# Ledger of designs, part 18: VHH binders against Jacalin-related lectin 10 (JAL10)

Target 1, 292 residues: Jacalin-related lectin 10 (JAL10), of Arabidopsis thaliana (Mouse-ear cress) (q8gwi7)
Amino acid sequence: QKLDAIGGKGGKQWDDGADHDNVAKVYIRGGLEGIQYIKFDYVKDGKTIDASIHGVSGSGFTQTFEIDYQNSEYIVSVDGYYDKSGTMQALEFKTNLKTSEVIGYPKGTTKFSLGGVNGKMVIGFHGSAGKVLNSIGAYLTTAPPTKSQLVGGLTGGEPWDDGSNYDGVKKISVTYISTLIRSINVDYEKDGQVVTRYHGMKNGDTEEFVIDYPNEYLISVEGTYNILPDDNVLVIRSLIFKTSKGRISPTYGFVSGTKFVLESQGNAIVGFYGRDGGAFDAIGVYFSPIPS
Key: E = the ipSAE of ESMFold2; O = the ipSAE of OpenDDE; V2 = 0.75 times the mean of E and O plus 0.25 times the DockQ between their complexes.

## First folded at step 9 (VHH)

Design y2 (from x1 with F106E; framework vhh_8h63_2; at its last look DockQ between E and O 0.79; V2 from the best seeds 0.00; counts 0 for: pae E 3.0 > 2, unsure alone 63.1 < 65)
Fold by ESMFold2, look of step 9:
Structure y2 (fold): chain B 292 residues (1-292), chain A 119 residues (1-119)
Amino acid sequence: as target 1 above (292 residues)
Amino acid sequence: ELQLVESGGGLVQAGGSLTVSCAASGFTVSSNYMGWSRQAPGKERELVAYIYSGGSTEYADTVKGRFTISRDNAKNTLYLQMNSLKPEDTAMYYCAREPRYGSTYEDYWGQGTQVTVSG
């Protein structure tokens, strides 16, 4: 998806294209008369690609903004500030993890936001520039799934990982006893098929939480983890699930110990990973932007 | 064969105390995870108190400071001492053995003993 350039009318059009996997680094040179140039380093097939400088050098300062693309950071949006003469005076970049400094001098300008489309990331830029940067536009693509932190017992049990290659979660069955979680059974949807994955022990009481996918999405996993005194092992003690329609499951297991919440604004849970052994030792999730 | 027999239930006035007992046979109480759960009319069963084989305990927030779980190894018996009883404590109280970490055994429940707290 190509977002039209926003800003002033001056300068010559430039276009870095959309044939990139990510943005690695942004270079901005400012001055008394506005942003003098902008340059992007892109990522393609694991390699950094130097694009062209857009604008010209002059007196002023150069600032950079690094994107940690190897750890799933990507640009979500850019705030721009241009004046009545058509000069871009300031820019601010937002990623899924951080916000840059405002680069330049935004006072007395018109502000705009480029991107910020839910579930999308920026993979390219275009715009216009001459003696200064005049306008900027973007190319968007669907953001990749991201992995939550793992919570619970990090040394007990054995690791398992369902991956993130599912369209959504249709049902979670939780098996528990009075004080802890024993297992989960997850029904995923993938390309119109139900794919079932089971993790943990079968002994205990089992309850189902059905999600009306694709009209409803799983968005949150909450619960607690605590030590089991006799075995000196940290395990998941309770679980609660929440959906995009505001539905909340019963609390499975027993609330004890450290509370956790696995959720990410604008994202659905599309996969699970964790550890199991004699119980349900640890849990983590994969987030993917909710499809439109 | 495994057997859990609860006793000691009855009618008690609010603010009073009561002890319920669970006599076990076919296994050793002190070697297992044991608990008391309760079910009030029209409500789901909930954990009240739990004792691990090593003697550590856990309690539902609704009974902390009022109820005490204990066991007598010589008599192979589990106890629940209930103090400062409230009408909302009225329920059938069940004793259970539950599987420990790594165990494939199913939980085993007694028949329950009724506790009724009036007024």
Scores: ipSAE 0.595, ipTM 0.849, lowest interface PAE 1.4, mean pLDDT 90
Fold by OpenDDE, look of step 10:
Structure y2 (fold): chain B 292 residues (1-292), chain A 119 residues (1-119)
Amino acid sequence: as target 1 above (292 residues)
Amino acid sequence: ELQLVESGGGLVQAGGSLTVSCAASGFTVSSNYMGWSRQAPGKERELVAYIYSGGSTEYADTVKGRFTISRDNAKNTLYLQMNSLKPEDTAMYYCAREPRYGSTYEDYWGQGTQVTVSG
């Protein structure tokens, strides 16, 4: 997806393209007269690519913004200011993990935001530049799945991870007893095939929550976790699932302790990870953008 | 052979109190996780109170502050004191030996005792 360049019409067109996997580093030289140049290091096939500067190197200062692409950080949006002449005066980069400093002088008359599309990441830039940066645009692609926090008992049992390499969740089978969750079985869809993953003990009552994939997506996992006093172990005590169609599962298990909600706006749950042992100890999810 | 026998159920007016009992045999109540669950017609069985072997207790939010689970070790009996009863508390009340963490055995239930709260 190409986002149109925002800013003035001056300068020479530049285009770094969209054939990148990520952005690794941003270089900005700012001055009193505006952003003098912008430069990007891109990532392709796990390697950094050094791109050319766009603009000129003047008497300003250079600020850098590093993106930890190796740890799944990516740019989600660029905010900025440009003046009446169409000169970029300041830029701010937002990643899924952090926000840069405002680089430059935010004295422009027009404020803009580039990107900020749910489930998208920036993989390239284009724009115009001469003696200053005049405009900036971006190329977007689907962001990779993101991993939620792990909720519940973080140290007990054994970890498991189904990963995020699924298209969606089709069914969740919850095995539970009166006091807690014992296991979940998840039917995933992958490339038109059903893949089932089993986690925990199968002893107990099992209930199924079916999701009408691809017409419906799992979007939320809620529940509670609490310690079992005699065992001194923290475990998932209850679970509730919600779908994109507004369906809510029954409450499985026993509502006890601390409430949690795993959800991400605009995203579907496409994978689970957690810990299991003497019970279902901990739960986490992978989020992926819901296809439009 | 394991056995749980509930008793004490009956008809009570809203705002009233009632104590149900569960006599256990074949195992020691104080050495196990014990719970009271209830099931109303057309609804799923729900745990209302739970007592750990160590004596700690848990309650469903719907009964917290009104119900008290306890046990008499000498009598090997589990109790549920129910105060400030409401019509929505009407249900068959079951006592159960609940599975412990790490256990694979199933819960064991009594036959239940009917509690009816008139509004």
Scores: ipSAE 0.619, ipTM 0.864, lowest interface PAE 0.9, mean pLDDT 94
ESMFold2 (binder alone), look of step 9: mean pLDDT 79; pTM 0.789
OpenDDE, look of step 9: ipSAE 0.275; ipTM 0.704
ESMFold2, look of step 10: ipSAE 0.333; ipTM 0.732
ESMFold2 (binder alone), look of step 10: mean pLDDT 78; pTM 0.781

Design y3 (from u2 with R100K W101S G102W S103G; framework vhh_8h63_2; at its last look DockQ between E and O 0.64; V2 from the best seeds 0.00; counts 0 for: pae E 4.9 > 2)
Fold by ESMFold2, look of step 9:
Structure y3 (fold): chain B 292 residues (1-292), chain A 119 residues (1-119)
Amino acid sequence: as target 1 above (292 residues)
Amino acid sequence: ELQLVESGGGLVQAGGSLTVSCAASGFTVSSNYMGWSRQAPGKERELVAYIYSGGSTEYADTVKGRFTISRDNAKNTLYLQMNSLKPEDTAMYYCARDYKSWGTSFDYWGQGTQVTVSG
């Protein structure tokens, strides 16, 4: 997806293209006349790719902003500030993890935001520049699956992680007893095949919740967690699942304690992770954008 | 043979109180995990109060602060004190034993006692 450049009309068009996996680093040189140039290091197949300097160098200082792409950081949006003459005066970069300082001198300018589209990340830039940067636009792509917060007992049991490399969830089987969840069994779809993962203990009552993938997606996991009296451990006590067609599972287990909701607008659940041992201690999910 | 016999149900006005009892035989209430569940017409059975073997108690959010589970070891009897009753509390109330170490939910149930809350 290509977002049109925003800013002034002057300068000559430039285009770094969209054939990148991520942005590694941003270089900006500010000066008396505004932002003099911008340069991006991109990532492609694990290697950095230097793009051209856009603009010219003059009096001023160069600032950089690094994106920790090795640890799943990516740019989600850019705020820009341009003046009436069509000169870009300042930029601010936002990632999924942090916000840069405002680079440049934004006073007396028009502010705009570029990007910020749910489930998307910036993989390329384009714009116009001459003696200064005049405008900037972006190329977006679907962000990689994101990991939810982990809810429940964060120290008990042993961690497990199905990963996020599945197309979707076809069925969840929940085993529970009168006061808590014992296990889940998840049937994933991967490249037209069913992959089954089981987590927890087998003792209890088991119920199935079938999802008509790919016509229907799992979108929400809700439930409660609380200290289990007499054992004094924090565990998952109940679970509810919801789908893209508005279907809601029965409540499994026993509603007690703190409510949680693992849901992300526009996204489906494509993987689970958590903690378990003698109890089903904690649960988390991976989100991926629902296809249009 | 294990038995659980509920009693004390009846008709009560909204805002009123009622105590239901569960007499146990074949095991000791004080050394077991016990609970009260309820089932309204057309609804699934739901656990509303639970007492652990060590005496700790838990309640469903829908009844917390209004209901109290307790036991009398001399009478081998489980109780549910229900205060501030609402029409939504109308249900058949069941006493049950939970033998958690054997890996199932409630393994023995009483026959139930009807509680009807009129508005």
Scores: ipSAE 0.150, ipTM 0.586, lowest interface PAE 4.9, mean pLDDT 87
Fold by OpenDDE, look of step 9:
Structure y3 (fold): chain B 292 residues (1-292), chain A 119 residues (1-119)
Amino acid sequence: as target 1 above (292 residues)
Amino acid sequence: ELQLVESGGGLVQAGGSLTVSCAASGFTVSSNYMGWSRQAPGKERELVAYIYSGGSTEYADTVKGRFTISRDNAKNTLYLQMNSLKPEDTAMYYCARDYKSWGTSFDYWGQGTQVTVSG
C-alpha cells in the first residue's frame, strides 16, 4: 500500500520503494531552515540496506532513530510538521514499541500524520527533497504476528510453541478438571486446511469452543494462575476465551489467584505457546492483525 | 459403602452466615481430598472450596475471604462455613471426595443441600 506524500510541492522526487521487510534506522538532519535531509536504512532478507540521503547535508544537527527490527519492532506511523512554504520542519516516528523524539522545529507549522493504519507497518518511504525535505510518503504492508507475554509458571514443565504461522483459530478443545486446566487442543486454519495441535493431558472433562473463522476471530484469552497447595507449583487454573463477535466461552477450570488477560486491540490470536507439566504451567499467544 | 450426606442448608438473608455439613461414611475425611461445589440454577457446577489431605485449603475467588472449609476428624465430617452471604451464593451445595488429587477424580458426591440467600 502506497500512501501519498504529505508536505510541500517543491524539490525533486525520491522513492526508496517498497521492496523491504522493515526499516532499521532513520537519519534526520535538521536545521533552522527545516529538515535538511532524511535517510533510511532498510531491512531485506535479514540484512540492512543503506539508502541514499534525500536532501542535502548542511550545517544542521543529525539525529538517528533506531528500530529494533530483530525483536519485531516496526514503524507504525510518522508525524510531521511543515511550514507554509512546504518545507518539512519536524518529524516524529512511532513504532509498535516506542516513539522517537520530535526531530526538528515544530513551531508554527502544519501538523500531519502519515500511516497509523491498524495492523500495518511501514516498509519504505518516498517523497520530495531539494535543499530541504519537502514531502514524505510511505509504503505499508501487513504487520507480522507479535508474541504476547507468557503468563503463569515460567520455569516449570516443558515448553511448547505452535508458532504463529496460521491464519486463525477454528476451534479450541479444553480439557479441564475442577481445579485447573489439563490441556488445550487447537484447530488452526492454514491456507484453507485445518491443522490440529495437542498439548497437555487428556484426563478430565473436555469441552469445545468453536470459532466461525474467517467470520469470527479469537481475540482474547483470559484466566487465572495460582500455586497448587502442597505441590507448590504455579499453574494456569482457569481460562476464558473471547471472540471478535463478542462471544465468551464458559469458564474452564478454577477461578483462583492472579488474573490475566491476553489481548491486543485490532488483532486476533493465531497461535499458542506455553509450558506443560501435567497441567498448564504457563500460556501465551501470538497476535496477528485482523484482515480488513 | 461410601456415602456423603450434606446438611445445614436453608434460607438466609444477605450478609448472613450459614454452615453446611457433610457427614462421610465408609472412608476417612481427613485422609482424603475433599471439596465443596455448588450449582446455581442454569449454571454449571463449580468448585468453591477444597481441602487437601494434608490440610491445606483453597478457595475460588468468588468466595475467598468469606467461606471456610474445615473438617472434624472425630466426627468424620466436612464443613463449609459461609459468611457474608450474597444472593449470588444461592445454589445447591455438594460435598465430594477427590480420590486422587487436584479435583481429578470426584468419585463420591452427596445429594446436596440447598442454600438460598435473599436479597
Scores: ipSAE 0.028, ipTM 0.521, lowest interface PAE 2.6, mean pLDDT 92
ESMFold2 (binder alone), look of step 9: mean pLDDT 83; pTM 0.825

Design y4 (from x1 with Y101G G102Y S103G; framework vhh_8h63_2; at its last look DockQ between E and O 0.55; V2 from the best seeds 0.00; counts 0 for: pae E 7.0 > 2)
Fold by OpenDDE, look of step 9:
Structure y4 (fold): chain B 292 residues (1-292), chain A 119 residues (1-119)
Amino acid sequence: as target 1 above (292 residues)
Amino acid sequence: ELQLVESGGGLVQAGGSLTVSCAASGFTVSSNYMGWSRQAPGKERELVAYIYSGGSTEYADTVKGRFTISRDNAKNTLYLQMNSLKPEDTAMYYCAREPRGYGTYFDYWGQGTQVTVSG
């Protein structure tokens, strides 16, 4: 997705393109006359690509903004100011994790916001520049899934991971006994096909929680984990699921111990991972933006 | 024939105490995993107390510190001592057996005994 450039009409057009996986670093040289140049380091196939400066190197000073792309940080929007002449005066970058300082001098008469589309990330920029930066636009792509924290017994059992390469969850089958969760079977949707993943032991009572994908999304996993008294092992004791339509599953298992909630505003759960040692020791999820 | 029969329910004032009993027949309580569950109208049935065959006990967070599960082997009876009762504890209380050897959930339930806590 290409977003039109915002700012003045002066300068020559520049375009870094959209063939990147992320932005790693932003360079901005600011001066009293406006932003003199902007430069981006991009990420492609796990490597950083150094792009050319857009503008001129003048007597200003350079500030940088680093994006921790290795830890799933990405730019979501750019705010800025430009003056009556169409000169970009200041920029501020927002990622999914942090906000930059205002870079430049916020003395422009017009404020703008570039990006800020739910579920999207910036992967490239375009605009115009001459002696100063005149305008800036962006290329967007779908933001990648993010991995939640793992909750529960973090050292017991064997790890499993379904990954995040699914479009949604269609059904969860929970097998449990009175005091703990035995297993979770998940039906995922992937490219119009159902993919089922099995984890844990199937001995116990099994109940299904059906989700009306793509009209409904799994958005929350709640539960408790606690030490089994005789075995002295920490395991998941209860689970509750919530959907985007406000449906709540029955409580599976035994509500005892430390409570946890895995949810992310605006995102759906698209994958599970965890640890299994005969019972679920630990559980985590992958979040992905809900399509608008 | 396996059977569980609860008794001892009734009306009690908030802050009061009550003990419910579960008499078992056809199997030995002390040799099995046993639990007390409750169900209020319009709510899901929830396990509130559990006793392992080895004697270990567990409690739901909602009743921890207030309820005590125990058993009398000679009488083959399961008990739930409920102290500091709250209106939220109002429910039908059921005892159940879980044959853990087969990894099966509760397979036998009693008919339940009603506990009502007035506020």
Scores: ipSAE 0.757, ipTM 0.921, lowest interface PAE 0.5, mean pLDDT 93
Fold by ESMFold2, look of step 9:
Structure y4 (fold): chain B 292 residues (1-292), chain A 119 residues (1-119)
Amino acid sequence: as target 1 above (292 residues)
Amino acid sequence: ELQLVESGGGLVQAGGSLTVSCAASGFTVSSNYMGWSRQAPGKERELVAYIYSGGSTEYADTVKGRFTISRDNAKNTLYLQMNSLKPEDTAMYYCAREPRGYGTYFDYWGQGTQVTVSG
């Protein structure tokens, strides 16, 4: 998705394009007369791509802002400040992890925000520049899901991973006995279709927790893990689910041992991963921003 | 014929103590995983205490530190000692067995014994 450039009129149009996986670094040279130039390093197929300088050199100081793209950092929005002459006077970059300093001199200017679209990240820029930067626009794409920590028995069983390429969770079926969780079955929605994944064994009592997706989202998985005394094996002992509408499932299994909470503000759970073998050893989730 | 017979329930004042018993016949308590569950009127049945075949014990958070599950293998009897009782502990208390441990259900339940905690 291409966001139109915002700012002043003037200068020559430039366009770094959208054929990038991420932004690696921003270079901004400011001065008494505004932002002199801007340059972006992009990421494509794991490699940094140096883009062109947009603007001209002046008497200002070049500041940089690095994006830790290898650890899932990405730009979500840019605040810009332009004046009546059409000069970009200041910029501020915001990622999912941090905010840059305001670069430049924003007093007496018009502020705008570029991006900030829920669930999206910036992968490219375009704009106009001449003696100074005049305007800036952006290219957006869907931000990647974030993987939670894995909780429970980290060495028992075999790993499994449903991935994160689902639109949301429609139903969780939990099979449990008096003292522990035996399995989960997850009904995901993918492009209007239900995709079911199951993990663990089916011996036990099975109960369902239905989520009214897309009107309701799964937002939290909580529970406990502990060693089974006779077996000395660390496993998931209990589970409870919570939704965006404040609904809470029954507690499945038996509350025992270390409590865990897998949740992330503003995010829904869109995938599961874990470990099982004969027990339900460990669980983790993928988070994705809740649609706007 | 398999039997679980609970006894020892009754009326007790808040802060008091009570021991309920479960006499088993047709199987050996020590060869099984055993539990005490309770059901208050209009509520779901809740596991409150569990004893593994090896003798280790587990408790629900709501009773931990107040209740003690134990067994007497010679008498083939399971016990639940309930201390510092609260009105919220009022329920029918059931003894149950789980013959294969955590890979199975409770497959047999007693008829229950009523515990009523006043005021």
Scores: ipSAE 0.029, ipTM 0.476, lowest interface PAE 7.0, mean pLDDT 87
ESMFold2 (binder alone), look of step 9: mean pLDDT 83; pTM 0.827

Design y5 (from u2 with D98E Y99L R100P W101G G102Y S103W; framework vhh_8h63_2; at its last look DockQ between E and O 0.70; V2 from the best seeds 0.00; counts 0 for: pae E 3.0 > 2)
Fold by ESMFold2, look of step 9:
Structure y5 (fold): chain B 292 residues (1-292), chain A 119 residues (1-119)
Amino acid sequence: as target 1 above (292 residues)
Amino acid sequence: ELQLVESGGGLVQAGGSLTVSCAASGFTVSSNYMGWSRQAPGKERELVAYIYSGGSTEYADTVKGRFTISRDNAKNTLYLQMNSLKPEDTAMYYCARELPGYWTSFDYWGQGTQVTVSG
């Protein structure tokens, strides 16, 4: 998806294209006369590609903004500031993890936002530039979900991973006994269909937590993990789920030991991974931006 | 036949203490996981104290520091010592057995003993 360039009309058109997997680094030189140039280093097939400078190449001070693309950081939007002469005066880059400084001088300008489309990332830029940057546009693609840390017993049981290629979670069924979690059963939605994944042991008491997807999203998994005294094994002892509508499940299992919270502001949980064996050893999640 | 018989409940003043007992027959208390659960009017049953066959104990946060679970193997009896009692501790108290090895929730329950804490 190509977003038209926004800003002033002047300068020579440039286009870095969309044949990239991510952006690695942004180089900007700003001044009182406007953004003098911009340059992007892109990622393609795990390798950094040094692109062309857009604007005037010269001596002076360049500010940079690095994107940790190897750890799933990506640009989600750019705020731009242009003046009545058609000159880009300032830029601010936002990723899924951080925001750059405002580079340049935004006073007396028109502000715009480029991108910020839910679930999308920037993989390329285009625009116009002459002695200054005049306009900037972007190429968007679907962003990958991000993975939480794994919590619980990290050495017991066997790993499992549902992946992240689901639209959302419709229901979680938790099987537990008096002192610990035995299993989860997750009903995902994918392309209008329910996909069910089961992890753990079937014996115990089972309760369901239904989410009114897509009007409601699972946003948080919380609980505790602790050593089981007779086995001396670290496992998940309790679970609590929370939704975008402020609903909170009962506490499943028995609260004991170290508390954990798996949540990410602005994101829904769209997948689970973990470890299980004779116990439900560990849990982690995949996050994806909540629509609209 | 398995049996669990609770006793020792009654009326106690807030801030007071009470011990409830659970006599077991048909199995050995020390070879099993044992617990005390309670149910107040209009509330779900909740586990408040648990003792593993090896003697380790765990408590719900609401009673931690006030309640102590213990057992007397010679009498084959489980105890719950309740100190610093509050009106919110008013409930029917049940003892229960769970097989070792984390197979299922409690598989056998007593009939309960009523504890009433007044203010």
Scores: ipSAE 0.454, ipTM 0.793, lowest interface PAE 2.4, mean pLDDT 89
Fold by OpenDDE, look of step 10:
Structure y5 (fold): chain B 292 residues (1-292), chain A 119 residues (1-119)
Amino acid sequence: as target 1 above (292 residues)
Amino acid sequence: ELQLVESGGGLVQAGGSLTVSCAASGFTVSSNYMGWSRQAPGKERELVAYIYSGGSTEYADTVKGRFTISRDNAKNTLYLQMNSLKPEDTAMYYCARELPGYWTSFDYWGQGTQVTVSG
């Protein structure tokens, strides 16, 4: 997806293209007269690519913004300020993890936002530049699945990870006893086929929560975790699931202890990971953008 | 034959107290895990209090600090003392037995006793 350049029409057109996997680093030289140049290091096939400077190096100062692309950080949006002449005066980069400082001087300028589309990441830039940066646009692609935090007993049991290589969740089977969760079985859809993953023990009562994929998506996992008094083990005590259609599952298990909510705005749960032993110890999820 | 018989339910004003009892027969309460569950109209049954065979107790977050589960071994009876009752506590209250361990759920239930809290 190409987003049109925002700013003035001056300068010469530049285009770094969209054939990148990520952005690794941003270089900005700012001055009182505007942003003098912008430069990007891109990522392709796990390697950094050094792109050209867009603009000129003047008497300003250079500031850099590093993106930890190796840890799934990516640029989500760029906020900026340009003046009446169409000169970029300041830029601010937002990633899924952090926000840069405002680089430049946002004085008496028009504010704009580039990007900020849910589930998208920036993989390239284009624009115009001469003696200063005049305009900036971006190329977007679908953001990769993101991994939630793991909640519950973080050290007990054995770890498991279904990954995020699924299109959606079709059904969750929860096995539980009076005071805790025993297991979850997840039916995933992958390429039109159902893939079932089993985690935990089978003893207990089992109930199913069916999700009408692809018309409906799992979007939230809630519950509680608490220490078993006699065993001194932290485990998941209850679970609740919510869908994109506003459906809420029954409460499975025993509502006791620390509450947790695993959800991400605009995203669906497409995978699970966790820990299990005699009980279901911990749970985490993978989020992926809901197709629009 | 195993049997659980609840009693003590009734109408109580908000802020009031009530104790429900569960008389067990055919098994020993102190040798099993016992629980009190409740079910309000249109809602799912929820466990509110649990007592382990060893005597440890657990409570749902909704009743923690207000309810107390206990047992009288001599009478082979389970109790639920409910204090600071709220209208949302209105429900049919059931006692249930679970064999010790983490492999099974409740296998025997009482008929329930109705608790109504007026607000």
Scores: ipSAE 0.826, ipTM 0.958, lowest interface PAE 0.4, mean pLDDT 95
ESMFold2 (binder alone), look of step 9: mean pLDDT 80; pTM 0.800
OpenDDE, look of step 9: ipSAE 0.787; ipTM 0.936
ESMFold2, look of step 10: ipSAE 0.340; ipTM 0.736
ESMFold2 (binder alone), look of step 10: mean pLDDT 80; pTM 0.805

